# Miniprotein binders against a7ua95r516to809, part 103

Target 1, 294 residues: a7ua95r516to809
Amino acid sequence: ASLSLLSISDLVPDLQFIFFWMSNAIEILYFIQQKSPAYMQTIELMDDKAGSKESLLSATISANEEAMTILEEVIMYTFQQCVYYITKTLYVVLPGLLDCNPFGTEPSSEQCRRAAGVCVCAVCVMPEAVRRVVSVFQTTSDLLQQYQVHSEIQSQMFAYLFFFTNVSLFNQLIDKGPARGWFQRSRVLQIQASVKILLDWAKGAGHNHLAQKFFAKFCSTVTILASPPQQLSQMSWKALCAEHPSLKPVQLHRILTQYQLMAELGPLPIWQPSSEDEAYIYRTVDLLESFENH
Below, E stands for the ipSAE of ESMFold2; O stands for the ipSAE of OpenDDE; V2 stands for 0.75 times the mean of E and O plus 0.25 times the DockQ between their complexes.

## First folded at step 7 (miniprotein)

Design de8 (at its last look DockQ between E and O 0.87; V2 from the best seeds 0.00; counts 0 for: pae O 2.1 > 1.5)
Fold by ESMFold2, look of step 7:
Structure de8 (fold): chain B 294 residues (1-294), chain A 95 residues (1-95)
Amino acid sequence: as target 1 above (294 residues)
Amino acid sequence: SLRKRAEELERKAQELKEKVEELRREAEEKGAPEEVEELLKMAEELAQAAKFLARLAEIALERGDPELARLLLRAAKILLDFAELLIKEAERLLE
């Protein structure tokens, strides 16, 4: 199958079948789990006329465990397939959040405002790049609800999608930000506004807790970069670490270095890493986040 | 082929459902214990689930996902074997 599709809408027919398979496997697993104690008790209470009761109970326990195990494998496979296709779509559209201007003068269409679930005022509108990301999340939510997927699975799905979004945006900003001018203050404020629209969608969709938890690293980064120099220059390294615990020392060091360059500040003694952290600020292997660290 | 396997499992599931109905009639004629009906009810539900899984596997093959189809057919077979075990026990109790 082609994994380079341009929009989530191109994937909907395939995703519908995968969600259908997943939801039905979940229902069958639930049925077996609910019925298992009853039929084991029925065997336990049976009259053992042929002396095979213990063999039957053992065979029944084994069959029940095999059935549950294989259904769990089906559920895991279909969940992974959903995540794979959805995140491929996200990967294509997420970089646009870093380039767009949410302060554009043209009003969003009624469809864009409705699809996003965002109450848009004249100050902040949904640019096309943000709409594309929200469309992926909204389409996913609609499919999960359409197929009545268990709420725990829905939460796990969005936890992973928000984690993926955070890693992708953070890595892109750190890796490409200098060359793309994304550390310029006006650009950072535009990025902050675009992320606000996305967070508002998550809140309206009932996923605020998950978004706050899994966007923390990217949000901390943008918060630091958006801070006025007078305020940030008064915060020690230790204070910054305490306010932004999601950032590793190498990451905070890199963010402050980029801030100095764009704000035209010289080295600041107050930003000298603590003795404890000095060992870690040059660990380049820890600079970018791994998509494997769920 | 996986398609032929899916068709076999779907037919087997239907055969087991029909066997359950035959045994339910026999159990009523003989005044069998309620335990026999419990086994037959479970076997019927397992066979129905297996039939549905086999149909889902056919859809997965039509959509070009043979790995998913293979998993679904394994699940269907396991459920059918489970249903057959319960049917055999019900038959034993009706003797």
Scores: ipSAE 0.448, ipTM 0.814, lowest interface PAE 2.1, mean pLDDT 83
Fold by OpenDDE base, look of step 7:
Structure de8 (fold): chain B 294 residues (1-294), chain A 95 residues (1-95)
Amino acid sequence: as target 1 above (294 residues)
Amino acid sequence: SLRKRAEELERKAQELKEKVEELRREAEEKGAPEEVEELLKMAEELAQAAKFLARLAEIALERGDPELARLLLRAAKILLDFAELLIKEAERLLE
């Protein structure tokens, strides 16, 4: 099937099995970790007949460590597989978020057919492009809960997915934004509204802290671009750096340069980088975010 | 084949569980110390966990994921080996 036709619903059957394996491996690992001290204590309390106790203890420790190591590998493998499938789906739907007009009258999604009437749930009132992204996250959340995956693993999963989403959206906006008109104020306001809907969902799902942390860079970029020229032109480089610490100097410089071009502003001395940052604004290798740093 | 290995591990797990039950009866008859029962209980739990992992491996194979199956089977084997060590110690204490 072409990547363009891949929906999260199509992956649910495969994801269910992976989540099942991951959850069970975690439970078995936890079981071994919880029982290991009792096992060791039992062996330690045995009578030392002919030095067999020390040998048994050593063998037991080794076997326990090896078992835990292999189970951790299973958990890591299944986690990576989940991330792989979910991120593939995100890759398909995320570009639509940048082109989305959340203020338009889009028909309610056909998916909430459960009520005889127009479903007014938070998901059904979302623009289609936003709803598609939220559906990926909601499906992930539902599966994690269904299989009672440990809360720490759930947090790690959403941390990575939010990270991936932020990197993808940020890179697309920086790289393609000028050419696609995403830096125009009207378009930026649409993007800002769409992101707010996503963040509101994350807050409602209990992932507010993670969302705020991992979307910080994209949100900062959108906030700057959404700022009226009259307001932004009064902010110094240092003030902008302080207000948006998630942005590297090279990133902030690129955003401001493109903003200046879009708004047809003349040179603004107040946006001139400090002497300390001057060397860093030309580090183009740091302009786009990397997917590998997580 | 991986499937054959899974079936063998399931069989081995069942054999170890049966051995545990045999040794429990012997321990009861001899009035063995509580540490023997603890060892046997641990061995049984490990054997059961191994059996479950082997089943998961079979499901992984049916779903076309031989790599996951290999990992699960490795884990199952390690747990069974651990169970065998505990059973041997229980047997030694019953002598």
Scores: ipSAE 0.103, ipTM 0.582, lowest interface PAE 2.1, mean pLDDT 87
ESMFold2 (binder alone), look of step 7: mean pLDDT 90; pTM 0.899

Design de9 (at its last look DockQ between E and O 0.90; V2 from the best seeds 0.00; counts 0 for: SAP 76.833 > 70)
Fold by OpenDDE base, look of step 7:
Structure de9 (fold): chain B 294 residues (1-294), chain A 95 residues (1-95)
Amino acid sequence: as target 1 above (294 residues)
Amino acid sequence: SLRKRAEELERKAQELKEKVEELRREAEEKGAPEEVEELLKYAEELAQAAKFLARLAEIALERGDPELARLLLRAAKILLDLAELLIKMAERLLE
């Protein structure tokens, strides 16, 4: 109950501190990594006047390694905390994306209303459910930039968030879609349009490659479901597997089976799995995506 | 307490910075090689980083995250230990 009221804006004060800690730890780590080789070489070239050069060098190397190790632990800890808070917010807003009607007239966001006029920015014209999801990603991006977090860590953050989003949306669609009517063509087209808005945002934010990579499975599912029956019924199992390589055989089979039921199509021999895939279509353990494999 | 530990590390960091300044003056007087100055400069930067980490730990404590504070304090301590090693090396080169 209390999680439903949690917005990304409510978490910003806490996230700011975490990003601050993470950014500073990264900066110190890189400083050590850049300076340590040169200093070690300098020490190695020094005259052994005191007979203890080797022991001192060894101690210095050990201390340097320990320093880098503990800083990495700080970075990992703060990274995990960021992901934890951000994903909790995503968990709350993502279901709304599947129920969203992007073709309806929805009011502009309150944040852009501060301008004396109707803001026509890309975010303000978004449906509310899509805007809520985008707001989480945008806030994350803004914080990463504000604290000048290293680009590699930024990429890892968005990779994980996109991964989480894809898994969450895919699993919800597969598991609850039939019961919720999300497999109906009209609803699928709404979902497709909503996802496109999200992908367009990701492209504009410079994360096009990551978005294409990590949303591939959900996008493939939506693409299949959005296909007209006349078109999809002409595609063989092999052709569909080739066109949608991100889907496991069991996943494709489930999607097609549910599509067939929804569209009231009779048995389609052309969708029958190959003999090679027949054993895999019954592996129900592989049906839903796991959050642990990242 | 973790707070007392943070304060102690800040004090230690300041002591090491003062030691670096002392050794830098000695190095200039003796005409020591540039390598000594480089070691001292690195030690000073490590001490400053450690002091900053200790301050970050205090903030973590104020925010109710003692686990993060402990990690930051451990990091600060290790950086100070590394700075001390570099200072000892500089001292030996000045002998």
Scores: ipSAE 0.447, ipTM 0.794, lowest interface PAE 1.1, mean pLDDT 89
Fold by ESMFold2, look of step 7:
Structure de9 (fold): chain B 294 residues (1-294), chain A 95 residues (1-95)
Amino acid sequence: as target 1 above (294 residues)
Amino acid sequence: SLRKRAEELERKAQELKEKVEELRREAEEKGAPEEVEELLKYAEELAQAAKFLARLAEIALERGDPELARLLLRAAKILLDLAELLIKMAERLLE
């Protein structure tokens, strides 16, 4: 809720133009890629009557490569513009997922209560913070479909959006979680429920494998924090690393430390890092994720 | 300046499309091989795509994105250069 320009609905007009440019550049690139072998073959098979076929073929190959290169630049430019606008919106709305309660609030919206007989608010049981994130993903999906953007580009877009979401949520939780009380058990269970809503959206939208891959670090973190103490205390450091390969040793160590504090557990010998990992649990430079890493 | 460039490329695209039509008539008159029609078809499609890219560049200028407009116009020019090469090949085959 920072600026109206940063809400996804306010950005739709700009995004529509950018997707329009992107989708058309993609279609032209695809045309060139599909047709290039055919017209190259035609040129190669023509009679070389004057001996100048090699020069013309060389020029045609060069022009074809330049055409593909410049169209890829247009696609990349427009893709980056889309990502810029969309992630600016995500950055503003994602921290709210860590504060919201998907359980402890009855639908108390006047709109939902007034429509109780024929409920038209499919999203009214969803906290506003989760709705805002889902709305960004859904609006993006709708625009990609409206402009018939190639499925490979759609996958790349959501791969990056899920990566961005993962980094943003993980960093906020690790960095601000102790001060904000986000490691308390009731809070973690609320976060887990909110994340499940996002994962359900991704599954319904056909992006389940992308979400599982790119959301893995945050999901692993929440899974560990939500685990019952009697279950988690039976898992060794090595077992936790094997179950959660997306977590670096310093990250797992920090998560377990916060878990011990919230569960009022003393140090557990079974959670001592392996000798292999011992050197890495204090690498605070590796604690937070970079938005530049995938 | 970029708007004048876009108009120039649209005019060039139209000129190449007209050249393709002229060569199609010549190819039919001479009973030219199927390869000539294939080259002319590709050239026409490239010229049409270039004309469309130039129009997209005009829209980008109206929306205040001259960097995108420059990219689109460079793409349009390269497509026209490619179309012209295909036209030259078709002309060679008609000789």
Scores: ipSAE 0.700, ipTM 0.916, lowest interface PAE 1.0, mean pLDDT 84
ESMFold2 (binder alone), look of step 7: mean pLDDT 90; pTM 0.901

## First folded at step 8 (miniprotein)

Design ac1 (at its last fold request DockQ between E and O 0.86; V2 from the best seeds 0.79)
Fold by ESMFold2, fold request of step 9:
Structure ac1 (fold): chain B 294 residues (1-294), chain A 83 residues (1-83)
Amino acid sequence: as target 1 above (294 residues)
Amino acid sequence: DPKEELEELLREAERLLEEARKALEEGDFERAILEALQAIIQIARAMLKALRHGTDPEVWEKLLEILRKAAEILKRAEEELKK
């Protein structure tokens, strides 16, 4: 089976192996970082034995630095391998989130009540597409905890996974949204509910800050599209840019254009771009986001 | 040749590990630290090669054995130096 057809559960043994070696490298690096000031000082204070002190000290300084350098390379490489495999599975499942309906059942569903967290408008059901995305995040979290990976590395991993999710969802919405009907208001409300399930997962997992930061572009997009016409029509271009700084002018312009079409609104003077931004609203090179690390 | 390079790194790591163990037994804790660090350098390089190119399960077991022994010598020597 090809990598594009693999589920996250199929990759668990490989991820366990990689996390095992990452955690070993982290443990040794941490020891060296914490203890080297002390043992280096002790070597420096040794009685000079006809040149042996200088040779030992210089060799130990060099070895200490090289050990930390190569251990950091191991950690970096294993991190990149984990990210590669996890995001490949994530890329396959994310588009389905834009097509699913989290409002597909009446209030008696036990699964909706247990899985969805807070529901303020109706009983929500976690659709299969959302469950698949949550499963990737949850499996990743379980593995990181199982191997006791350092909390800073765990945060970096989820920062990247949320960044990747944001870019993938935003690009799919912008690129395929008109043809797939994803800008219709009923669909936007469904997408908003699905994203809330992801955000609730991230909060429950202790990653709320990371999710708020790295989902910003997609969340801003959905927030604008979900806004009632009376509220949105009172916000100027400048106010929208200030409220949604993650959106580039070409992106905001495209979102508002799709909103006008679906809400059957005519041109609104208040949404005219500033003179500075008017130069940028048709720069198609800036429309889609890059998946490259930042 | 990645396989030959991996084997040379392992051989060098084992030599350094033996030297570190001897230094620790002789009470030369400062040299034990140096030689354990040097073994860790070689074994970490071997580990990176094994991650990039793959290797046999027996080689992974040897990598872990050497890594843990070198780390243990480093920790024991550091603890003895504090005394």
Scores: ipSAE 0.803, ipTM 0.961, lowest interface PAE 0.4, mean pLDDT 86
Fold by OpenDDE base, look of step 8:
Structure ac1 (fold): chain B 294 residues (1-294), chain A 83 residues (1-83)
Amino acid sequence: as target 1 above (294 residues)
Amino acid sequence: DPKEELEELLREAERLLEEARKALEEGDFERAILEALQAIIQIARAMLKALRHGTDPEVWEKLLEILRKAAEILKRAEEELKK
């Protein structure tokens, strides 16, 4: 199937299989980690009474460590596979979020149309493009809950998915935004509203802190672009850097330059980078975010 | 052959599981724990191979069965050592 047709629903059977084995590995690992100190102590105490079983204790320690190590490898591998599949589906649906008009009367989702009743749930009233993105995250959440995956692993998974989403959306906006008209105020306001829906979902799902942290760069970009010219033209470079610390100098400079062009503003001396930042605004290698090192 | 390696790991896991079961029945709970852990190691290795290369549904069922039995022995032996 072409990547363009891959939905999260198509991957659910494969993901269920992986989550099942991940959950089992976590459960056994947790059991071993919790019980090992107690039975090791008991073995040690029995060895002191019954004669030297030092060889058995040593073998048990070694076996316990090896079991934990290889179970961690299983967990890591299954985690990586889940992330790989889920991010592929996100890659397909995320571009639609930038083109979405959340203020338009888009028809209700096909899934909610099959339910004989008008579902007025927050997901059913979402624009289709936003709903598709939310559906990936919701399906992930549902699977994690279904298999009772440890909360730390859930948090790590959502952290990465939000990171990936932020990088993808930010890079697309910076790279393609001018050509696609996404820097136009009306389009920016649509993007801002769409992202707010996603953030509201994340808040409702209990991931507010992670969402605020990992979407900071994209949100800062959208906030700057959504600002009225009268307001933004009064802000110095230093003030903008301080208000949007998630943006690198080269990124902020690019955003302001494109904003200036879009708003037909002449050169603004107040937006001139500081002497400290002047060398960094030309580091084009730092303009786009990397998917690496997370 | 990854398939042959997987079958060997399963056979070894089954052997270790049987030794763990015998030890548990004999009241040698220390040995039961060791043998159960060793069985889990072999199953975890098998799981990793199967996840990377794929395997038949019957093999996955067998992996799960051995894993559950080994975990049960481990749990029971740990509980008996506390008495």
Scores: ipSAE 0.750, ipTM 0.933, lowest interface PAE 0.5, mean pLDDT 90
ESMFold2, look of step 8: ipSAE 0.799; ipTM 0.957
ESMFold2 (binder alone), look of step 8: mean pLDDT 84; pTM 0.811
ESMFold2, fold request of step 9: ipSAE 0.797, 0.798; ipTM 0.959, 0.959
ESMFold2 (binder alone), fold request of step 9: mean pLDDT 84, 84, 84; pTM 0.811, 0.811, 0.810
OpenDDE base, fold request of step 9: ipSAE 0.722, 0.727, 0.727; ipTM 0.924, 0.925, 0.925

Design ac2 (at its last fold request DockQ between E and O 0.83; V2 from the best seeds 0.81)
Fold by ESMFold2, fold request of step 9:
Structure ac2 (fold): chain B 294 residues (1-294), chain A 83 residues (1-83)
Amino acid sequence: as target 1 above (294 residues)
Amino acid sequence: DPKEVVEELLREAERLLEEARKALEEGDFERAILKALQAIIQIARAMLEALKYGTDPEVWEKLLEILKKAVEILKRAEEELKK
């Protein structure tokens, strides 16, 4: 609802508040789950001297179940709120990753050279667009660690953030790529380099397996587009499907069509879809990905 | 009226917390666990309502104070039962 939500740094106070209460709920839930078998057994074995054992046991079973249920609701709500705010920020900064040049042709890269003592500044300095995306991921990681959020919840959050990133980048490339010139080979190589920076961040942060899983569709797309025509033109439709199982037939067809236009290739018989896939290359409802996980 | 709901839940949590404290002091650790869990239920419901609709900063401070006390009673009672 506001331009004040454009930067992740502007959202930190709200995220700190939400993470604080999420972490409290998680710690209490963990304690109850860990200790409940023991104290429930003790109550079950209690002497029934006052004749109220069944009432106490029944009430404690009910309270235990209700406490865990309510705490789970708090955790789910706060998780959803964090994801909502973080992905709104990602939505704003991700498109710039498709437009930037990570190869260091900027004047500021030249000014940084002497400070490094060796000419490494062009390699060390991230493009601003990539830095903005990394900043969102890094700020999220720092907040999760600051509030000691359980590692399983941290993994779930990054799984969704990487899923969201993959969907956003793929949809924008497919939808806006022709008009923006993003299918030009030099631009694809720039995009590939920018994505590598994100993948390197994820590996260094301990999320390599999540990034490999959830970036697969976008990475496959860029890999195909970056392939030299000599190499790609010798791969059949079946071989491409086998190499890139994350791509639906309509998606692979669209990617190859854009590749043919940009490489000035005519139709290639080996790229003709299999008879099984022929019906699916026209399913334009399946072209763009959904942000809903199912 | 969300702020009235939060304040009612907080009031109920305070009553349950005092019952938990009394049970703990009397050595009735099983009842202390029950009452602490019941206080935590009311606080968690208040937290959820307050997160959705907002409440006064003083109410958030009281929510945290009562939550910490209820959790400490739960932990102490559980520790005593292991003995």
Scores: ipSAE 0.807, ipTM 0.960, lowest interface PAE 0.5, mean pLDDT 86
Fold by OpenDDE base, look of step 8:
Structure ac2 (fold): chain B 294 residues (1-294), chain A 83 residues (1-83)
Amino acid sequence: as target 1 above (294 residues)
Amino acid sequence: DPKEVVEELLREAERLLEEARKALEEGDFERAILKALQAIIQIARAMLEALKYGTDPEVWEKLLEILKKAVEILKRAEEELKK
């Protein structure tokens, strides 16, 4: 099947299976970790009385450590598989977010219309492209809750998914944005509105801090591009660096250069990089974000 | 064959589980804990292999069944050691 047709709904059965075993492994690991000190101490106290069971205690310690190790491997493997499947679906739907016009009367998706009631929930009012992205995250959240996955593992999963989403959107915007017209103010405002809907969802889902942290680069880029020329042309390089610390010098320089071209601004001396940053603005290898740095 | 590996691990887990059950019935709670942990190791190895390479639905059901039994023995033995 072409990757272009893969929906999160198609993966739900496979994800349910993986989440089931992940949850069971976590529960057992947690049980062993909590109970092991107590039964080890009891065995030790009994061995001290009986003089002959040192071999049993040692064997039990070894078995306990090995059990925890192999359960951790199960948890890691299942976590990686879930992330792999979910990120594949995100890869397919994320480009649509950049082309989305949230201010247009896009027809509400057919799927919510098939439920006999006019659902006026925030998700049903979302533009289709935004709804598709939110649906991936919502399905993930629902599955994690369904299988009662530990909150720390949930947070780690959303951290990675938000990281992946930010890298994907940022790289697409920087690489393809000029050619696609995404640097035009009207298009930027559409992107900004679409991202705001996603961030509002993340806030409602309890992931506000993670979303703010991991979307910082993309949000900073969109904020700069959405700024009126009259305002942005008054900001120095140093001021922009200070307001947008998530952006590398090469990234900020690229954004400003493309903004200048789009806005038909002449060279602005105020945007000239500092002597300290001048060497870094030519590091094109650092322009795009890597997926490996997580 | 990954399926054969899973089945072998399952058989070993069942053997260890029976030893754990017997130890529990005999009041040897220390041995019951050891054997239950050893069973869990084999089950978890089987789970990992099955997750990587796949297995039959019946094998997954059996893995879950014996895992629940092993954990139950572990819980009961731990509770009895506290008395």
Scores: ipSAE 0.808, ipTM 0.953, lowest interface PAE 0.5, mean pLDDT 91
ESMFold2, look of step 8: ipSAE 0.791; ipTM 0.955
ESMFold2 (binder alone), look of step 8: mean pLDDT 84; pTM 0.818
ESMFold2, fold request of step 9: ipSAE 0.807, 0.802; ipTM 0.960, 0.960
ESMFold2 (binder alone), fold request of step 9: mean pLDDT 84, 84, 84; pTM 0.816, 0.817, 0.816
OpenDDE base, fold request of step 9: ipSAE 0.805, 0.805, 0.805; ipTM 0.952, 0.952, 0.952

